# Designs tried in a protein design chat: VH-VL binders against q96il0. Part 57

Target 1, 167 residues: q96il0
Amino acid sequence: APERGAERRDTAPSGVSRFCPPRKSCHDWIGPPDKYSNLRPVHFYIPENESPLEQKLRKLRQETQEWNQQFWANQNLTFSKEKEEFIHSRLKTKGLGLRTESGQKATLNAEEMADFYKEFLSKNFQKHMYYNRDWYKRNFAITFFMGKVALERIWNKLKQKQKKRSN

## First folded at step 20 (VH-VL)

Design F21
Fold by ESMFold2, fold request of step 21:
Structure F21 (fold): chain C 167 residues (1-167), chain A 120 residues (1-120), chain B 108 residues (1-108)
Amino acid sequence: as target 1 above (167 residues)
Amino acid sequence: QIQLVQSGAEVKKPGASVKVSCKASGYTFTEYYISWVRQAPGQGLEWMGWISAHQSFTNYAQKLQGRVTMTTDTSTSTAYMELRSLRSDDTAVYYCARDYSYLPRGHDYWGQGTLVTVSS
Amino acid sequence: QAVLTQPPSVSVSPGQTASITCSGDKLGERFAYWYQQKPGQSPVLVMYEDSERPSGIPERFSASNSGNTATLTISGTQAMDEADYYCQAWKSSTANRVFGGGTKLTVL
């Protein structure tokens, strides 16, 4: 497994292309956009001799990322489905087909599509408010654990400094 | 103090649907998610999905996509799970369980279970 | 694929140490959870966050999770510990939870 640049964007012609993260990196890295959520996952580095507290922080960050990716994957599917239903409904109302004379998908103009975008945002306002609340609560928990890890590392430095001064 | 009380046993024919309720008490319902888990006779536990109390986020097990719907009613602190197009292999005890939305605490409180029997 | 494999049964004598394993690809990168289920009862959470014990669970219950394997350990096993035990983890890449197949612990 050869190392690949983390900033490479994958496009999937016929669904054959695959993401190939570096086998052993010493840092977190950001992968290509997820097909369903459009979010870029963080691939977390797992250091040797990771403390229990450091493990808990890493796993909490991983779960938060997957929770967030699943929310937006679901929202993107809903958005796409409702967008097509809106376009179909408006074209039917106007007596137009789903395809142009050239065979391309028929579309609505920007003003007509703005009605969809406003309706979708209004319909989902409360859902996104509760998502934001939970996202912030998760990030506060992560920040709390980051502080605990930082304190643990400071304590370890002080113990090592005291040993060096005594020797 | 914390309780999840489920609706009673149901007997259904194939092709029907079932809706199981789960009434929560003893905690702030809107701060948690509810997971649904089922167990066929003599079998292990199978996770079905979870729903946030405000219905802002639902997530279903892949094998059940399209057949399951989970809802809540915050005014009664009640969660619901509906399974449609029932088959005989859907015969199981159905559990609701409390789930933390932002901490990795697992399913710390469970309902008593609801037996759903699907027979021809 | 995030399949969690458990042995179907484990037998121990009273007072001995029981060890129940749960194997899955890179399971040690995920939080592992353990549930106890006695016949005719709902499951009860006995371990969470790999190794944390809920209040009310005896100290003889402990757990670890590294590599591909999580392990529930019951020291000084008692007759009341006889039950089915299930591991659980977050399924990689989908934010779904998954249970192991369960292990029947018999205490003779």
Scores: ipSAE 0.657, ipTM 0.852, lowest interface PAE 1.1, mean pLDDT 85
Fold by OpenDDE, look of step 20:
Structure F21 (fold): chain C 167 residues (1-167), chain A 120 residues (1-120), chain B 108 residues (1-108)
Amino acid sequence: as target 1 above (167 residues)
Amino acid sequence: QIQLVQSGAEVKKPGASVKVSCKASGYTFTEYYISWVRQAPGQGLEWMGWISAHQSFTNYAQKLQGRVTMTTDTSTSTAYMELRSLRSDDTAVYYCARDYSYLPRGHDYWGQGTLVTVSS
Amino acid sequence: QAVLTQPPSVSVSPGQTASITCSGDKLGERFAYWYQQKPGQSPVLVMYEDSERPSGIPERFSASNSGNTATLTISGTQAMDEADYYCQAWKSSTANRVFGGGTKLTVL
């Protein structure tokens, strides 16, 4: 009995963005698009005197970014797989090979591909809706913490000014 | 009260599949994720993956990729974990746990666990 | 794989302070979570977001982070605190969760 090779479902390898920001940077950096998610990762700056609240905000942003990266990496993998299956199925139905006479990968025309896109979007509509909901909730939480950090910074500046006036 | 109630213990042969259920109650199921965690006898905790309540987002541990499938039924507030191609090293207590979709709150509620024994 | 490293065991006398460490690559960039597990029971969340305590967890439980090390501290350790403790964090770039190897806390 031929060992049916377990199709290693290529888990989107965690594309560790090899982008390393300059060590002396005091700012967040935007990396190149990730090869799987196509999202540009942000490398968050870590201040030397980071407050606990600032750290919490940074970590929340980081986890949200990773959540987002993983979602889109999975989505793009699914899209690519389904697209390939669609193309293969349609070519087979047409009695066409997977390669042209010139050895190029056979493709479908724009109209046929439009059908795929329509079907894919329709099928994934609810998935995207719930993604957006969760994304908005995460961003709302981030924004809330940004507000808290802003208030903390204002308060700390006021305290420093008072201390300088008292000395 | 928030509760996660899992299905009963399972005994399976190598190469078989097992499907464990986790019924959630006491909270809005659709606002949270379900994570699955297993623990082999005398071993530590191993995270298996998570699923959103609407199945919009699944994330599986790399070690289990291709063998594990997580699903949910929102009508019954039930999560399911299927593990295929079972091996002896899959013998473990399997836990479902609630997970936040938008806040880093960890696994705040756990099921009672389901023992899955894989024996020849 | 980003492995969270914990000491396999920690022993403490009643009333003393227990400290359990969890170290991992880039753990300083992630939230740490802590779980308590007693024999034959499901894990219980004891700390989240590095230092936040769930409702119902005693105040003697605290947690902190420094660099790539998270620390669970149990002040005035009681016999009932004897359990296995696991740290957890997100794995970088995969949104996967990873547990530490666990620490057995013995109250002598």
Scores: ipSAE 0.857, ipTM 0.943, lowest interface PAE 0.6, mean pLDDT 92
Fold by ESMFold2, fold request of step 21:
Structure F21 (fold): chain C 167 residues (1-167), chain A 120 residues (1-120), chain B 108 residues (1-108)
Amino acid sequence: as target 1 above (167 residues)
Amino acid sequence: QIQLVQSGAEVKKPGASVKVSCKASGYTFTEYYISWVRQAPGQGLEWMGWISAHQSFTNYAQKLQGRVTMTTDTSTSTAYMELRSLRSDDTAVYYCARDYSYLPRGHDYWGQGTLVTVSS
Amino acid sequence: QAVLTQPPSVSVSPGQTASITCSGDKLGERFAYWYQQKPGQSPVLVMYEDSERPSGIPERFSASNSGNTATLTISGTQAMDEADYYCQAWKSSTANRVFGGGTKLTVL
């Protein structure tokens, strides 16, 4: 069944169409971007008769999502802090103030900002390499559980066939 | 054979810092995270944060954000927790515990604990 | 924010079944973990992934987690089971962990 909308805000919207939240879904669905990580969370469907193994798979996927969102939320904060520090340091070295004559935050030209981006990526290369390793390990574990769920479902079908043949 | 051995008890004044070490042995240190948990006298367990062995990912409890720093040294298989601007309510036993990087297995091995006393 | 609520104390006679609850909003949607702590000792993991038992933990220990409540159950309770018990889960929407307040199990 198709989605009809997202969750409604508690406060009445000003001058915009009302957005109806989706009905109780029988599928996973993707919410709006998280403010801190900029990732869209998956909202997992919980069926009424979920097996213990299916439940463990869903919870592992949920924990992995929360782990990943926290990593990128932390990285976004670090990026912002180091960017400001870089700009401040380079302006100070040039003998310039932190603000323009109009009061806006002073910034650096495109070449100078490109230097920051290259340095940031180089500095964080090893951190991202180990994050990728852990991310792949988590996804391998999820895939392994998916395989176990698939085998469980096949085995249950075989047991039902055997019961029918054995009065 | 898996073991987490922590540094000895410390007595500190308010405003000081403390750094507790946790030396791991009997497993591949770089494959796991280390969590830090504290327990004030007569109180329950309080999760402080965790760090990956390569320091690629740290996560701190909101209450302690800005006062705590967790680090590792992979060459010695040692994790460190530093708590700054100590207050008397930071008096507690501080534990390190192993945490899995990719399986939901909980804190399966714990250090012996380090008593930190903050006294006026 | 996420609060895991445990009763402060539970008393049971030797040989009887002890049940220790841990309540939290939608706790059954997250993995629950249980730790045992005896006086003067470090905590010991006794249950993980809601209902899994680590190697070396007696079969008398079992656990479940559904709705808003996780439950640690100790059958055939012995004097050596007298300890504090803590539940733990991931805090919703973060990678933070949170402990319950703890339950003192007394075996009389």
Scores: ipSAE 0.673, ipTM 0.861, lowest interface PAE 1.0, mean pLDDT 85
Fold by OpenDDE, fold request of step 21:
Structure F21 (fold): chain C 167 residues (1-167), chain A 120 residues (1-120), chain B 108 residues (1-108)
Amino acid sequence: as target 1 above (167 residues)
Amino acid sequence: QIQLVQSGAEVKKPGASVKVSCKASGYTFTEYYISWVRQAPGQGLEWMGWISAHQSFTNYAQKLQGRVTMTTDTSTSTAYMELRSLRSDDTAVYYCARDYSYLPRGHDYWGQGTLVTVSS
Amino acid sequence: QAVLTQPPSVSVSPGQTASITCSGDKLGERFAYWYQQKPGQSPVLVMYEDSERPSGIPERFSASNSGNTATLTISGTQAMDEADYYCQAWKSSTANRVFGGGTKLTVL
């Protein structure tokens, strides 16, 4: 029987969050945890009189959120796959089946699983370092634009006060 | 000057694999991602995926999941795209393109393209 | 799947304004990008972040993105602007990028 090559899905499938905020809401909403990333998405409010700078900030936040969701979805998929492979390998080495006599999925003890977690963290250490670097750069950019938006709002308020004093 | 130089044209049989290279120069390779885009003859652009310079993050198009692998070599500033189980409909020009890691700047620099022909 | 829809072709006379549209569900909630591709050449980024021009792109190129439609506008269209134009945006919740079907701009 040709071994059906297990199609290595290296990326998590696209989960569309079905959560929709109320149409008349003027606030950001936090959705339920995504089934792949386990991260809760933020649904950003769109003001009626959104400035171009505010719009840019909102879109940048949205892109960064999606970037982050995809990263953790991939990491969780990789983790689950490697965990399963580790369990299977260790059970095989012990001469144990994948199922117990009661038909339950065979599990490893806490010590053996601790070894897996240590190995996984060690193996993915560099990956997490680079993720953190990129995450901080993205958040720095977002924070910078938040500052710009704040300044714009202050300036607009000052202009409005001046116009009211001149009339 | 920023440049992306791709490997030469490839002719492959159905079921074979192809690996295209993209050598980057003129910028700090580790600060950007590489995206791959293909274009079948007379067709539009199709996004295939992207990879971070340190291979810390990959994202593949769902249509190509399981068949595509993207890799990088930071020592040579080179990105690689491998496509397996080639079919006739994989005949296309394949492009690498630079992508920002933290800003939405689009694909600002492109390789010259690599023609991959899949024929019996 | 978020599909970006473009008209297959647009024709303009020299000196006239060309407008190429790209439509997609919630496209206005995302950044739009535009690429120009001439025959036998690699694509060139002409617009990013909805309305920003890369260095070296003429001022006659402009773009907007509102609602479900991004628009590339070429004012004072020249013969050299004849090319295929592609819009691009991020796909919702996947960090994937999607291209439009492309628009052939002909300068008559």
Scores: ipSAE 0.868, ipTM 0.948, lowest interface PAE 0.6, mean pLDDT 92

Design F21
Fold by OpenDDE, fold request of step 21:
Structure F21 (fold): chain C 167 residues (1-167), chain A 120 residues (1-120), chain B 108 residues (1-108)
Amino acid sequence: as target 1 above (167 residues)
Amino acid sequence: QIQLVQSGAEVKKPGASVKVSCKASGYTFTEYYISWVRQAPGQGLEWMGWISAHQSFTNYAQKLQGRVTMTTDTSTSTAYMELRSLRSDDTAVYYCARDYSYLPRGHDYWGQGTLVTVSS
Amino acid sequence: QAVLTQPPSVSVSPGQTASITCSGDKLGERFAYWYQQKPGQSPVLVMYEDSERPSGIPERFSASNSGNTATLTISGTQAMDEADYYCQAWKSSTANRVFGGGTKLTVL
């Protein structure tokens, strides 16, 4: 039987969240946790009179969200894979099968799993550090645009008040 | 000046692998991602994936999942793209491009391209 | 898969305004990017973030978005603007990028 080469999916499949916010909603919605990233996606409301700056902010937030979701989807996939490999390797080293006598999936004890977690965190420390750096930079950019949008809104409100006083 | 310099043209047989390099210069390599884009002869651009400079984050096109591996060497400011199990339809010019990691700036700098020919 | 649709070709006379459209599902939720590619050359970014111009790109290049359509506009089109133009955007709910099919701009 040709060994079906386990197609090493290095990236999580793009799960399109099937969550659709109500069409009449004027608010951002938080969807259920994504099955791969476990992050709750935000569905951003698009105002009818969205300013170019608001649009830019929205799109930047959306891109950052997708970036973040993809990172964690990949990370979770890697974690799951490495965890399974660790368990299998450790069981093999112990001379234990992958299944118990009762037919259940063999597991490791909490101490052994703690070793895995420690090793995984150590191994991925730099990865997480760079992720955090990039995440912060993205969020700082978003925050900056939020500030701009806030200022624009204030200015627009002031203009409207002036126009109402002049009439 | 910002430059991305790619490795030379490759001729491969079906089923083989190819590894293309992209040496970056003129900017802080660690602040950007590298994207890979290919273009078959007479065809449009196809995005293949991107990688962060420290390999902290990789994202591959679904079509190429399992066949493509992107890596970087920060010490040499070089990105690598390996494509395995080559097919005739993988014949293309492969481009590396700088991708802004923090802002949606697109691919602002491109390599010169590497022709990979897959022929029997 | 998010597909970006471009007209396969656009023709314009010198000095006239060329308009290239890029349409896609949920493109209004994503930034559009535009690339120019001349024969035998690498692509060049001509527009980013829907309407921003990179340094060195002539002012005659502009872009806009409306709904799920991005538009690249080249005012006062010159012979040197003859090229293939590609739009790009992120795929919906993925961090993947997708290119449009490309538009051949011919300056007649």
Scores: ipSAE 0.867, ipTM 0.948, lowest interface PAE 0.6, mean pLDDT 92
Fold by ESMFold2, fold request of step 21:
Structure F21 (fold): chain C 167 residues (1-167), chain A 120 residues (1-120), chain B 108 residues (1-108)
Amino acid sequence: as target 1 above (167 residues)
Amino acid sequence: QIQLVQSGAEVKKPGASVKVSCKASGYTFTEYYISWVRQAPGQGLEWMGWISAHQSFTNYAQKLQGRVTMTTDTSTSTAYMELRSLRSDDTAVYYCARDYSYLPRGHDYWGQGTLVTVSS
Amino acid sequence: QAVLTQPPSVSVSPGQTASITCSGDKLGERFAYWYQQKPGQSPVLVMYEDSERPSGIPERFSASNSGNTATLTISGTQAMDEADYYCQAWKSSTANRVFGGGTKLTVL
């Protein structure tokens, strides 16, 4: 079916999502960034005649997405906390306040912030390496199931073509 | 043969901490996660959290955030769960279970359980 | 999805088919898992990926998962099947696992 326009709100209070997902989409669609992970979730379409193998593929993709979102949600919280601690520690060492003359948060220059980014990545290097390994393993499993689904669909087409010739 | 062997029963006072060990054998420890699950007497199973073998990904049940720490030692193929600030309602059998990180296979192997009793 | 509801008990006669349900909002959109626990023992995985049976689990165990309900079915129920049964699924968006409250299967 054609994608319907996203559900619209006449008014939206402050603090609510302004995104209106497609009401009756016949396709997967991408939602707004998740608050904690900053990743855009895929919202999977569930067809009426989904085969058992197709169902397993879809659920594996959903669980992999949730796994990935949780990892980055945790990592983003840690990053934000350590970044703030780094800035506050450096400002205190320089004898500077946490706020500028205008009342805005004091910051460090780009060179100083680069020190934080390098330190953070170095500290978390092994964590990210093992995350990447697990990410690739999950995507290999998904690709394997995609291949199985593709073969299943080809087989069904051949059976239908053979039936038409025989009837 | 895949096995998860846990440390022995513990008796603790309220306010103390406990650390339960789970030694894995018969499989490649670094390819899987370990989940911890507890069961209070006469109650159902409660998932506590999971940890990857390389400690690259740890996820705790919200109820236990701030009180639980899970760790691993890949050189001994051992996972650990520490629960702090123990209360009487933490009395339970604590299980470790193997968990797949990349396939939806569930908790296919379980430890024998460790009874932790918290009493005055 | 955050709460999985099971009946507290189910009773069947030997040889009958037992059905144990697990209800959760949109549970059929997630993999469901089933565990058997006999008194004084660790849980044992009996079904995974909605309907797959691990090696060593008798063929009389089967399962399905659709809509809001997963169902564990034990055909030709035997006295040795008397146990507590727990369903499990992932919670949405948090990568947390959630168990149902458990069902005591009694074979009379």
Scores: ipSAE 0.651, ipTM 0.855, lowest interface PAE 1.1, mean pLDDT 85

